VHH binders against Dimethylsulfide dehydrogenase subunit gamma (ddhC). Designs and how they scored, part 33

Target 1, 240 residues: Dimethylsulfide dehydrogenase subunit gamma (ddhC), of Rhodovulum sulfidophilum (Rhodobacter sulfidophilus) (q8gpg1)
Amino acid sequence: DSLNAGNIRLVDPEETVPVIKIPDGIYLRTPNDPDDIIWARVPEFRVEMVMAPPVHPSVGLRYRDEYPEQDLVVQLARTSERFYVRLRWVDPTRDMSTLRDRFRDGAAIEFSESDDSVSYMMGTDAESPVNIWYWHPDGDRVESLAAGSPGSLTRLDRQPVTGASEYRTGHGPDDSQWIVVMSRPLASEGDHQVSFERDTIPVAFALWQGADAQRDGLKLVSLNWIFARMTPDAAPAPGN
Short names: E, the ipSAE of ESMFold2; O, the ipSAE of OpenDDE; V2, 0.75 times the mean of E and O plus 0.25 times the DockQ between their complexes.

## First folded at step 17 (VHH; framework vhh_enristomig)

Design v04 (from u03 with K64E; at its last look DockQ between E and O 0.64; V2 from the best seeds 0.55)
Fold by OpenDDE, look of step 17:
Structure v04 (fold): chain B 240 residues (1-240), chain A 122 residues (1-122)
Amino acid sequence: as target 1 above (240 residues)
Amino acid sequence: EVQLLESGGGEVQPGGSLRLSCAASGFTFSSYYISWYRQAPGKQREWVSVISSSGSTNYAESVEGRFTISRDNAKNTLYLQMSSLRAEDTAVYYCAARKYYKFGDRYSYDYWGQGTLVTVKP
């Protein structure tokens, strides 16, 4: 069962995971194809997602004491041209749009722009910012954003990140899941676009459950940084 | 005391329609995911549909387009409108409530109803 988290390596905060190098000449069938067979060659790791602390007072008003913990399954890969992130997580409902009383699902990956110790919660300050890829289910739009602190989220002028998604309905609500792929060219210019010309990149994740009225600062987040290693391992990593 | 009580079951002809209800009491109904399950004779219980507290819905492929789940939080009641009923829809239908989903705890609900029988036959 692909949704059995027990079979997927749990990665703790501050651990290192490899970005798998896809051999040259191998490409996804379509850009950001969530179902491409190539993903079977990229190992999955699991990250524990917890409710973000209510940093902003407005979030506090909407905060519940009991929120589910959720596992986010992550795959990191790169070609000679692009950096790829594949995310999948269990979601009983497909929430595509924001209405008056309904909210859309969402997912994001956060990159530290520096190797310095910075807050995994949207950066420390202007000198220690983060680049965020934020996926919208409506149209599979992915925004490239930057932040130096909570509340400082800014849309970047250049938007090099693209994405695609699949909502897969299972045999039950626990078997239903989002599968989201985000990617961009390895080389991308512009302020606050994360550089992949690094050995290790701190990454963090966020999820929004629209069905639970999650939005803005009310979200699930990974704990601290996970370090994505850009250098290939000596031996190929086993597939799933 | 917490209670989920299904009603509306009965016999119906193929192609017919039926509306099930699930009346909840003893807990904050509006804060829960509520699902319909069904169990046919000699088969395992299977998920039919779910509705979140906010009204987001999902359906099993076998019932998609034919069944509609809805809720009235003011009445603490869950509904399942069934249309284009088939013989294979014959089952005991259960409602189940879950506050939130935990990964790895499939089919673990906080509360279950006793079920209502739906029989689709000529």
Scores: ipSAE 0.587, ipTM 0.835, lowest interface PAE 0.8, mean pLDDT 90
Fold by ESMFold2, look of step 17:
Structure v04 (fold): chain B 240 residues (1-240), chain A 122 residues (1-122)
Amino acid sequence: as target 1 above (240 residues)
Amino acid sequence: EVQLLESGGGEVQPGGSLRLSCAASGFTFSSYYISWYRQAPGKQREWVSVISSSGSTNYAESVEGRFTISRDNAKNTLYLQMSSLRAEDTAVYYCAARKYYKFGDRYSYDYWGQGTLVTVKP
């Protein structure tokens, strides 16, 4: 789990990244364990995270002239039965609490139900619905949600996504991090759940960093879609 | 214009206690992460503790359970309560302020204090 940016490729928007097929039976822990040895064999990539624009004109971030620079490190993997995402990011302190007005940590991956990338931010376009896996630090709860517009998240009837996390203190604040794994069976599980029977899936990411919240809510989002290329057991897509 | 001024250092017996303070001015203290670092003679500077703008904390393993970081945003002051002091805690203690942390970024802190000496006698 290197924190040196030079060792981890920064992925640009619209770039295609592989979902790595892991042979069944090589991992030695549960599928959601962030420290499973299998993660050492999955290539990491970085995604630039930026402050999300306000969804209402009266909502905004009260900054000095600087704004947050944040990277998210991502790994995408699958077995014959299950899809996995592993996320890690620097967080100098662990913030589990949502007491009164304090913000807590959180992370999400967003999957487009469409192969075109016309709309991005949390499904703001009605013709581009998204499925969101949202991780909460209390109890490692993961919710499968649907979104059609900003702030209109809907909890889905079936909840097939599970997760686990670890907060690790390093040699200092720059070395301390959250590590989160979320996973789900490959088989479809109800309306609006992402289908993994596609060659590529547009994905995007979000973070909530409670210690960086300035009381009114701060969300970081990836700039645009990244295309996750599934490693199917079937023949490659046409047009080779 | 920006100042971080440490105080409260001194000489103490093993097992004793000290409380360090860091008075801040010239910047928006309440929006920063504030850390304690220390440097023993002939050693590299090492991290001790950090507190976020919202009051969340983290500690180096060597001090966990013995030191407590806190802040008073109304007084623009950071504290380090040190208990069960040991000879290896002898060092100059510095406070430092930084607004943001980024994965893989090892840039220097925005502001540093001048330090206060803590000496733990045998």
Scores: ipSAE 0.448, ipTM 0.779, lowest interface PAE 2.0, mean pLDDT 77
ESMFold2 (binder alone), look of step 17: mean pLDDT 82; pTM 0.826

Design v05 (from u03 with K102T; at its last look DockQ between E and O 0.60; V2 from the best seeds 0.54)
Fold by OpenDDE, look of step 17:
Structure v05 (fold): chain B 240 residues (1-240), chain A 122 residues (1-122)
Amino acid sequence: as target 1 above (240 residues)
Amino acid sequence: EVQLLESGGGEVQPGGSLRLSCAASGFTFSSYYISWYRQAPGKQREWVSVISSSGSTNYAESVKGRFTISRDNAKNTLYLQMSSLRAEDTAVYYCAARKYYTFGDRYSYDYWGQGTLVTVKP
């Protein structure tokens, strides 16, 4: 995959992007395969990531004012059974675990459970929450979480989201990247599991650079909601 | 004045070991990613290794398992321990500092050293 961000469409906040419908009968080689050829059929778009404001007091002690902008390359797709997100971004180091003085990398996609009036910064309140898929590099586990505000992050009882990742070492640190796929069945029961039975779903993103000691509220985030458009399934042809 | 000064280069036999140093001054060394690059005669400069401020490391495939990058922030010094050296490791080795990484220019570093020559020959 090219790391030339200039060739990838930049999506501004509050723009709409399509969730690509993968035709029936086409499956990933393995669940959440980051290298599956099917991803070549899904357009990439680029999202600008910026340092999240230190809304939580504990973050203030670790906050740095000077962070560069980073691009996150996103692909959204679905089959008749599952919703997929593929994320890739430049990371010069592979940080797998949290130790005393080292922190792991991370990535997340946030879904509004309601409309775009909800704060993209982890929801507005308990009545306007978000569902977060949080990927951990250690074991490629993905947690399904919910939040109504900063500091209210909670693990949901049901954990239907799975993931897989690849770290590619390139010809330089700028060519090294994480590639992460997260997915879930389209239909999923349980409170605060995002519903995909919607025309448009507000989505936002977060990244954690472990090498920079990013963790918890100290993270990169997208600037605002991007709206994922769920394309309706074509009506079955008569006789099929 | 900002300065990166490499040292430790020299001649070594194949299979031998060598330790390079990069002494930094004039900037907050501890806050930077520091990389080693090398340029062989007649070839393009290539990335060798990187270490983050927190000590996370990465290596080019060609040197993985043979080279070890480390840093001493108290001394503002970067190191490259090279082992099992090969003829193809012959190059001028440079250290380079960069505060952030993004998509784009792999040679866009904030600071570069002048290099130290490593020659691997019988």
Scores: ipSAE 0.633, ipTM 0.851, lowest interface PAE 0.9, mean pLDDT 90
Fold by ESMFold2, look of step 17:
Structure v05 (fold): chain B 240 residues (1-240), chain A 122 residues (1-122)
Amino acid sequence: as target 1 above (240 residues)
Amino acid sequence: EVQLLESGGGEVQPGGSLRLSCAASGFTFSSYYISWYRQAPGKQREWVSVISSSGSTNYAESVKGRFTISRDNAKNTLYLQMSSLRAEDTAVYYCAARKYYTFGDRYSYDYWGQGTLVTVKP
């Protein structure tokens, strides 16, 4: 799939998009394989990503008005047992930051814990609790985090989310990309872990790009919630 | 005005090495992605390598492990160190500069050099 395919729809803010149910027992090599052929059967959509407003004094000092806008391509899928998100975006170079204090490379999806349609991932005053899956390229680490107040993130006691990624060099810098899959069992354990037993879940996205001197507070975000519509489950899986 | 001037091309034996340079002027070199492209006679121009403003790199599969891109922002100069050269590497090599890689080319400004010929002898 190409960002220039012309058939990848750019979704509007607050639009509802489907979570595609894929059959149980489809043979994935691993749970998070970004190159599994099943992804060709899941519709893609694009989300516009813009630079987040500064929310910390050090971020405000590094804020740049020249930073580019980027499209993020998203796929949402599930089986009877597991929820998946696949993210891909253009990145001419591969950056795997090892600097703990300077740069946070990565990608994130944010889930609202409520049905409030006004929550968003802008790093401002958060009026609703949110669960964040934060992917890091070093070792494909995914952290499940909670945010309940501005400028505060808490690593949750339970860490049920896993991920994998691939950096693909294309035929040039303009079609070289990261591809990231994150997933978790539909059944959740622990406070502040998103529940997938809802009909519609608000989601938002973030990216950190290490090649452009992005840092902890310099990020690209989707402008507002997108609403993920869970399909009704066809049957409970054995052993749930 | 904006200029990108390649140099360092020439003839070389198979297995040999060359170092190409691209001198830049007329724009803020340090804020751009800088790339090498090449074009063999009768073929389409193909990408070789790119280096970001922060020094991160990427390479086409055909040159990976044999070519090294680098930049010196104090001298506004891009380099391509080529080693283990083969007949298939014979081409005119171009440097190019682009500030952003985003959908829709909203911030795209491409500058191109005139090229330098590399010939790998039979």
Scores: ipSAE 0.418, ipTM 0.765, lowest interface PAE 2.0, mean pLDDT 76
ESMFold2 (binder alone), look of step 17: mean pLDDT 82; pTM 0.827

Design v06 (from u03 with S54R K64E; at its last look DockQ between E and O 0.58; V2 from the best seeds 0.56)
Fold by OpenDDE, look of step 17:
Structure v06 (fold): chain B 240 residues (1-240), chain A 122 residues (1-122)
Amino acid sequence: as target 1 above (240 residues)
Amino acid sequence: EVQLLESGGGEVQPGGSLRLSCAASGFTFSSYYISWYRQAPGKQREWVSVISSRGSTNYAESVEGRFTISRDNAKNTLYLQMSSLRAEDTAVYYCAARKYYKFGDRYSYDYWGQGTLVTVKP
């Protein structure tokens, strides 16, 4: 059972996880296919997601005392051409659009453009920014964004990131989940596009539950950085 | 004291309609996901539908297009409008409340009702 958290390694903040190198000649059936068999070769790890602190005043107005927590299952992989992230999480409802008091689901991965001294919450400042890939469920659009601080989110001129998603309805709300794949070419030009020409890249994650009116700064986030190791480990990847 | 109390069950002919209610008390109803479950004789309990605090919905495939879940937070009440009822819809229907979902915590709810019987027969 892929939804059994007990079988998926929990990764602590500031822990290192490998980016799995997919051998040459192996490709996804379609770009960003959430259900490609290749993902069975990439180990999953689990990240605990908690409500982001209300750093922006507008979020404070919507903040509650008790918020849900959840797990995010992550896979990181790369080919000789592209970097891939696959995210999956339990979501009882499929929220695709924002209409009046309805809000869409969302997911994002955040990359530090420099090092782990950068704040994992949307960067430290203009000198220490982050690159964010933000997935929209409607149309599976993925935006490449940058930020140096909360409230400084900016859409980049170049948009090299693409994505695809699947919503699986199970036999219960606990079995229903989003599966999202985002990817871009390994080499990408433009300011604030994360460089993958590094041994270790700090990454963080965010989720938005539309059903709970989560949006903007009101979101679930991973705690601190997780370090994605770009150099393959000599040891076999752990199984699930 | 926390309580979920189902009502509206009864006998109905195939093709008929029925509306179930679940009255909640003793907790912040508006902050919870609320689900309908059902258990037919000799079968395991199965999920029917869920609605979020803000009204987002989802349905089991077996009831999709026939059942409609809704809620009135002002009345602390959950509803299930059932239409085009079939013999296989015969079951005890339960409402259940859960604040959030998490991996490893499947099928666990904070609160359960006692159920209401729905019988679909000619």
Scores: ipSAE 0.637, ipTM 0.848, lowest interface PAE 0.8, mean pLDDT 90
Fold by ESMFold2, look of step 17:
Structure v06 (fold): chain B 240 residues (1-240), chain A 122 residues (1-122)
Amino acid sequence: as target 1 above (240 residues)
Amino acid sequence: EVQLLESGGGEVQPGGSLRLSCAASGFTFSSYYISWYRQAPGKQREWVSVISSRGSTNYAESVEGRFTISRDNAKNTLYLQMSSLRAEDTAVYYCAARKYYKFGDRYSYDYWGQGTLVTVKP
């Protein structure tokens, strides 16, 4: 896993990225293993993460004058039966927080049914329901949630998403990182769970890192949608 | 006027202990990651430990289990408790402050101290 930003393609908002199909019969050592060698076959991309804009300045949201600049490295993959996302980001310290604030100490991916709205993670209403997978570091818990209005999160009856993680200490805080895998069967389980039977799926991301003086954490979000292309028979680029 | 002032260095026998301090002024200490670094003669500076604004920590493998980083935000002071010291721990120890970390932006700290010498007798 490279931490050299120049070696990993930066994806702009509203770009389309492929979901890489892993051939059937590839054996994973354990479910969601972040260190599985198969991840070397999946191209990485970077997404710029920004501080979420305030919904209203007077409602107690902390808005910092200085812009926090972070990148999230993402890999999207599938088998014939299961969708996987792998996320990694620089985090100087390992934080196994037990706080229940879902967006302070963790990572999330958001899936939308519609291309017409901005992501819920940017603090806006979504006209169609969105499905959010929220990873917690305590026991690698992943929750599948539904959201439609800012602050309106509902835990879904079925919880088909699983995850695992690794924290890697590097040569310093600059190259220490979390690596998180979340996955779910392609087949839908219950109302408001994302359907992977679409050609493209809008996705967005969020991170929480605790750097605030009040111990509130820092919420970072991707700007707009990235479009995940579900291409079950696509071959790697010519020349591989 | 920003200052980071290390103290507590000195000479110690192998297996001994020392406690380093880093007194901070002139910035919002409680909102920063604060790190210890060290540099032995003829070697590049290397990371020792870091503590977040929330008190979460990380350590270089070479010091894990022997060193403990802590902070007192009311006193604007960072500490490094060093135990089971070895000859290879001999170095000038620096504190450094940085507000947040980014991919591809390495060792770009906002503030650095002047260092305090730790000598572990051979």
Scores: ipSAE 0.468, ipTM 0.792, lowest interface PAE 1.9, mean pLDDT 78
ESMFold2 (binder alone), look of step 17: mean pLDDT 82; pTM 0.828

Design v07 (from u03 with Y32N F103W; at its last look DockQ between E and O 0.60; V2 from the best seeds 0.00; counts 0 for: pae E 3.5 > 2, unsure alone 62.2 < 65)
Fold by ESMFold2, look of step 17:
Order: C-alpha cells, then sequence, then structure tokens
Structure v07 (fold): chain B 240 residues (1-240), chain A 122 residues (1-122)
C-alpha cells in the first residue's frame, strides 16, 4: 500500500482537496447515515482546528488561556444530485443541550459564495458573505445561515440542508467521538445559498466543544480556506 | 512535579459499596479531563469512566448505572463512587489525566497514579 499506513493526511490551509463522486446508482440506506459503507471509499483528511480570536466582547469575557488542541477529520463527497460532508472529531463526553452549567457540542462548514476568493481571515467581511451549514445535536438539526461578520449569523429563508449524527463511546476518551453528516441537493435556490455549479469551492470549518464551555464566537476554527475541487477529472484519485 | 494519588481501596463483600479518591497536584486540574482505569490480575488495563472540566461524564458499559464519577476542582480531587460491586470489579484502580486531546500523539499524553487495590470477595 502507500506510505500512509493508516494515517490520515493533514491538509494545510489553502490546499486543494477532492470531492469524491459516488457513482450513480449507489444509494445511501437512509439520508445522511454516518455509518453508510460508502464512507469507507471516500478518502479522509485532517484539518487543524485552533481557537478563534476573541473579536467579540462577549467572547473575550469567556476566553480561557488553556483550550484543547483539536483536529477535525473530513470527507467530501457528491452524487450527480447531492453534496455531502462527513465530519468526525474526538469528544470524550456527549453534550446534547444547553442547560445551566452545561454547553452543547456543535459543528459547521462554511462556504464562500465567491469563485474568485483569495485569502481573508475567518470572521468574514460584509463584501464577501458566506453560507454556513450549522449542525446542532438536538434533533440533528442543520441550519443554513449567512454571515457577514463574526458572531452575526442570519438564518436563511430556504433550509435545504439535512443531517444526521452518531456519538460513539470508544474504549476510552481518545476514541470516543462525534460523527456528523450534512448534505444538500446540488441544485439550490435562495439568497446566499452556496452554488455547487463551480469547479472549486472554498470551505472552512468550526467546532464547539460543550465540555469546554465553547459556544457562540468561543469556538475552534480552521485557519483559512481549503479548496474543495468539485470536478473528479482534475482531482487526485481517492486512496492515493 | 505532577502527582496523582489514589486512595480508598480495600476488601468488600459482593453488593457492597466503596468510594475511591484521587488527589492531584502539579498541573491545572480544573482544565483537564480526568479518568478512572482499572487492571485486574492477568488482564489488560481498561477504561472505567471520564469526567470533563465542565462536569460532563462518560462510562464504560460494564460499570454504567453502578459507578458514579465526580470531581471537586477546589480540592483538586477526583472521586469514584462504586456500588453493587461484583467479583469482576476486583482490580487495581488508577486515575489518569490527559493534558491534550488530539489525533496522533504530538500534543497528547497521560499522567497516571500508582493505583489503589479493590478486592471484592467471591
Amino acid sequence: as target 1 above (240 residues)
Amino acid sequence: EVQLLESGGGEVQPGGSLRLSCAASGFTFSSNYISWYRQAPGKQREWVSVISSSGSTNYAESVKGRFTISRDNAKNTLYLQMSSLRAEDTAVYYCAARKYYKWGDRYSYDYWGQGTLVTVKP
């Protein structure tokens, strides 16, 4: 096999990664099933997640100087009709709801609406809005949002994104994890919904770990765009 | 110097209860996930329970409903309340702390105590 003896490749900021096309005629057993066997055929990659800068006053008041480092494992796939993202990360405990003295887990993928995006900081400016799919563990609800600034999210009129998740208790805290799938039809209408009619889409990620009191702008983020290549002819073959 | 010191072990009858403690020093206890592990004679060490910095918990299936993990951050102390004890719970119990949680081992390591013996009579 390759020099990758089961290691998952770490992707640096601004790298291009392939979106694997699942052959037509292959169907998931249920929508967004995190355990579907098709995921074994989609290459995984890792993204380093870092604490977002405290750019909002409420985040600065809750900012601690000791947070866990975290990698996020990502898979990107599509069919001729639907785009999928699968996210998984280590979480030693399951945090489902916002109760007093508790915070819930959460995950998001951010899409640039611009084909010609170069680099800009997380916490987008008003001239370069983004579409965000935000997963909540409560009922596996996924929201399609728009953002023009950090911590300023607007729920969109159309909500075409769905998701499902699984929390797996492993043999210890190091292999206990969330696994989340979010997906949407490739064809979509509505203001600020990302278009998948592009060769390359800039994406970024965020996580909230409830066990560390992360929520709102106090979160982990990827540091810059990663470029999702939609055309399989231009992408490296999966598994290589 | 990082130290984890378990105490509270001993002999108990089946169905009995026992409370273990783990006194921690030399690191930031309140920001760490803290776990209990156990090792029976001739067996591999196995995970028992974990508690997060915010008090969220998780348990191995074999102890769920019988054991309760808790922490007192003001005293830097971890506890394990064990109830309905069985012969298979006989083991040396260890507390362990992880400084970082990350895929791979570059930024991830554990601190371990020396253990306290729990014996449940047949």
Scores: ipSAE 0.297, ipTM 0.666, lowest interface PAE 3.5, mean pLDDT 76
Fold by OpenDDE, look of step 17:
Structure v07 (fold): chain B 240 residues (1-240), chain A 122 residues (1-122)
Amino acid sequence: as target 1 above (240 residues)
Amino acid sequence: EVQLLESGGGEVQPGGSLRLSCAASGFTFSSNYISWYRQAPGKQREWVSVISSSGSTNYAESVKGRFTISRDNAKNTLYLQMSSLRAEDTAVYYCAARKYYKWGDRYSYDYWGQGTLVTVKP
């Protein structure tokens, strides 16, 4: 995969991108395989990531004037069984754990449970919440979370999301990258699990750079909702 | 004025060790990513190692396990401990500083030192 952003379409906030339907009979080698060849069939798009505003007072204490801005490369795909997201971004260092003053990297995709009137900053309220898939580099654990506002992050009872990752050390620190795949069955039970039985799903993204002590509300975020279009399944041919 | 000044270069035998230093001034050292690069005669400059403000590190595959990057923020100094040196490690070693990394800015640093020569030969 090239780290040349110039070859990847920049998607502006509130634009629509397709969720690519992977044909039936095509499977990943392993669940959430970041290197599966099928990803070559899924278009990449690029999202600008900026530092989230320091909404929580504790974040304000850790806020610096200068934070790196970067692009997040995203791929959205689905099979007849699962919804997939593949994320990759430049990261000079691989940060796996939180120890003392060391912090781990992280990545998340946020889904509006309803429409785009919901705040992309972790929901509007309890009635307008978001579902968040949060990837942990240590063990590639992905948590399914919900939020209705900043500070209201809650771990859901059901955890149907899985993930896998690869860190590639390149020929320079800015040629090194995380590649993360998260996925879930299309159908999922439980409150606040995003439904994929929709035509359009507002999605947003977050990144945590552990090397910069980013954690909790101190993070990079996409600027607004991007709308993931769920392409309808082809109608079955008569007689099939 | 921002300055990066490398030191510690010299001649060493294969298998030997050497410690390079980079003294920084004129900017907030503690908040920057700092890297080592090297350029061998007739070759392109190549990345060696990077260290973040928090101390996270990364290394080129060619030096992994042999080189150790570290920093002393109180002294505004970057270090490169080199061990098990090889002939192919012969190069001018440069210190490079960047406030942060961003997409599409490969090998672009805000500040560069003048370099220090390391020669590995019998």
Scores: ipSAE 0.522, ipTM 0.795, lowest interface PAE 1.1, mean pLDDT 88
ESMFold2 (binder alone), look of step 17: mean pLDDT 79; pTM 0.796

## First folded at step 18 (VHH; framework vhh_enristomig)

Design w01 (at its last look DockQ between E and O 0.64; V2 from the best seeds 0.58)
Fold by ESMFold2, look of step 20:
Structure w01 (fold): chain B 240 residues (1-240), chain A 121 residues (1-121)
Amino acid sequence: as target 1 above (240 residues)
Amino acid sequence: EVQLLESGGGEVQPGGSLRLSCAASGFTFSSYYISWYRQAPGKQREWVSVISSSGSTNYAESVKGRFTISRDNAKNTLYLQMSSLRAEDTAVYYCAARKYYKFGDRYYDYWGQGTLVTVKP
């Protein structure tokens, strides 16, 4: 909401956001700690999340207007050797159960494997693969997956991504939330793993909220890529 | 047409128990998050508990371990079992219904009229 100017900035589709370099060896010694004090120094941004459509949109904007909206708060950081993403979102209840009558929460970040952001952003198809980090609350399990087209998820041979989470009860259901950190070494770790040796990387997000009468809960997606700038000096100087 | 009607309030001694009910009509109760809120005289309304459409729950820290929220979707009824009651639990208790949550949006689709709980020394 642009009327709350002191609140976390909502980024537009295709906007470039910085990955913040943090000091080596001081922070995140417990890997992925969602409560590490460094996170107070990494700028947050919001990404608008909408109910996932049944098909790839030509109908994305129309679909968004008819269904609930959710903001995902994101922080992107790195050390000299490791990339981190921190995600947080409102979830009134914690759903960790493995019992058949319960559902799970979940979160994902998608990375484009393509360097040609202009061409591939306009025509992403089966030949435009992505690397997906998919977090499950069950044991803070993160899976590194590849997808070349919708519905073609493949678990990768190497699993270099780790994660940790906290479910935080607030003063009400509207500020009770999941907080999730996922991270991986910057160095490439096998076929179809995203390379962080790029100036910018297109990223997108998905969420599952497991509290719904239909077992699967709500699945929410960002509408388009945003661009993660790996070094601050490689981007145009910020204007605001 | 929409109604949320609380009942079961009353006077109780410290350490006692009460069970509140909230009867719902006029909407698809089973697809909503349902919450209990309370408001003591001269204080701000505060959240007590929430239950999802699938039965997952959450509680304010001040009541966790003492209060239990539940729902019966066949009867369109929400419950709050309160035990180990304390003087600070004295308040009007409200049920409220909402389908979706997001940051910064405190809107609820429906509110009840409240039922008074008094914990007397």
Scores: ipSAE 0.493, ipTM 0.805, lowest interface PAE 1.8, mean pLDDT 78
Fold by OpenDDE, look of step 18:
Parts: structure tokens; C-alpha cells; sequence
Structure w01 (fold): chain B 240 residues (1-240), chain A 121 residues (1-121)
């Protein structure tokens, strides 16, 4: 896989991207396989990631003057049964766990449960929350969470989201990357589980670089909503 | 003046050990990823190891289990402990610093001048 950003379309905030419909009978070899050839059929788009504002005092104490930006490469796909997200980003180190002085990597996708009037920063209020899929590198756990505001993150009773990941070490640290797939059945019951029975779903993203001691509110985030169009789009993925 | 200065290179027998140092000055060392690279005669420069500001590490497969990268932020110094050295480890070793890694960004902010390691009987 190429890590050259120049060949991947940059998606701006509030732009619409297609959720690619995988034809019936075509499935990933295993659920959430990051290396399945099917992903070659799904176009990649790039999202600019920036440091989230330190809204919580504890984050403010850990906030540095300068933070780097990051690019997140995203693929969105669906079958007749499941919704898939594939994320990849450059990471020179593989950080699997949080210890006393070490922190794990992380990634998340956030869905508005309603429309784009909801704040992309973890929801507007309890009545206008977001559903978050949060990936943990240890065990490839993906938690389904909900939030109505910063600090209101809650684990949902039902956990229908699964995931898998691959860390690829290339010729150097700048050629090393995480590849994470998260997916869920299209139909899911339970409060604050995002509904995919919509034409357009606002989505946002978050990354945690453990190597940079990022955790909790100290994270990289995408700007505003990107709109995932659930209408089938059969356009092939551009070459990478 | 910003500077990375490697030291500790020399001649060593196969199976031997050597510790390299990279002394940094003129910039905020603690905020950078620091890597070791090496270049053997007639070969391209290759990555050896990296360490983050928090101490997370990664290694090239060719040196994994034999080399250990570490840093002392108080001394603004990077280290490479090399053990079980082989003839193929003969190279000029460089340290390099960069703040972050991003798609399409492949250059380092600072490079040292290198220190020569020769592994021969």
C-alpha cells in the first residue's frame, strides 16, 4: 500500500463520500479482514486530522504548544448485511496497551444519530447524541459508545461492533501503518446505535497516538462532519 | 545551532557489542522521534530503529533482538546498544530527528554526520 497522500483524494469537511455497496456474494474472507482484496474495490479518501481542543481541564494540563497534523485514510463499504469501515494511518510504533507511562494507540468513528445539526464534537446534548465505534489495539476490541457532550461518553449495553487490525512495518517508521477494520450488522437494535436506514450519515473520526501520550480528550480529530452516502455507489476504487 | 552528533563507532569483532550515542543540541530533543539509520558501503541508507518521545520503540527486522534503542531526555542523548554484531552491520550509523510522521512526509528535520561501525575479524 502506498503511503503517498498525493494519490488519495482529500475530503473536505461537510463533503459527501459514498459508502460502496459490495455486490451480493462477495464478502471479506474473514470478518473485518484488513488485508482482504475486496478493499481494492473501495475507493480511499483522506481526511485531515488535527488536535482536538482541550475542553477538559485535565487535557489542558497535558496540552503542548505544537501538535502535528495527521492524515487518515478511510474506506466505507457495505454489504447487504454489514457496514464496514477501514482506516489506515502512519504510525512509527505499535502501541498495544496503556501502562503507567505508556499509552495505547486508538481509533474511532463517530456517527450522528440524527443529522448534521448535532455537534460533531461528541454530540449536542442527551437528546442529540452520537454513536462512537472505538477500536482498541489489544484484542482488536471495538466498543460501541454514545456521547451527548464531551465527558459524557457511555458504553452501550449492546455491543454489535467488531473489528480487526494489522500493523505493517515498512522500510522505515514513515512507511509503517495501522490498518483497522470495524463493522456491524446493518440492522442493530438498542438505544444510540446508529441507524443505517438513512440516505446520508454524518461521520467524524478520531485517532490516538500512544507514542505521543495521547489519551482520552487528548486526541486527533477530523473537522466537522463528513457525510457518508448510503446510496449504492458502484464506482471502482482509484488506483493507489 | 542545531546539531546531532554521533559517537561510539569503531572496529569490533563479530559477536561483539558496541554502544552508539547521539548527542542533540539546539532544539527540543524531548519532543522528537529519534531514529537510527545506517549506510553500508555501496548500499542505500536503511532504517534501523526509532524511539518516540514517550519511549515507544520499533526496529528493523534485521536488528530486532540484537539492538536496543533508548534515550535520555535530560541529557538530550540517543543511544543504540548493539550486540551480536555481524559483518553485515558494518556501516556508517546516523541519527535523525523528526516531530511526527504523516502520509507523504518522508523527510527528517535533523541529521547527524554519522559514526562508522566496522565489524570484522
Amino acid sequence: as target 1 above (240 residues)
Amino acid sequence: EVQLLESGGGEVQPGGSLRLSCAASGFTFSSYYISWYRQAPGKQREWVSVISSSGSTNYAESVKGRFTISRDNAKNTLYLQMSSLRAEDTAVYYCAARKYYKFGDRYYDYWGQGTLVTVKP
Scores: ipSAE 0.817, ipTM 0.916, lowest interface PAE 0.6, mean pLDDT 91
ESMFold2, look of step 18: ipSAE 0.445; ipTM 0.775
ESMFold2 (binder alone), look of step 18: mean pLDDT 83; pTM 0.840
ESMFold2 (binder alone), look of step 20: mean pLDDT 83; pTM 0.837
OpenDDE, look of step 20: ipSAE 0.634; ipTM 0.852

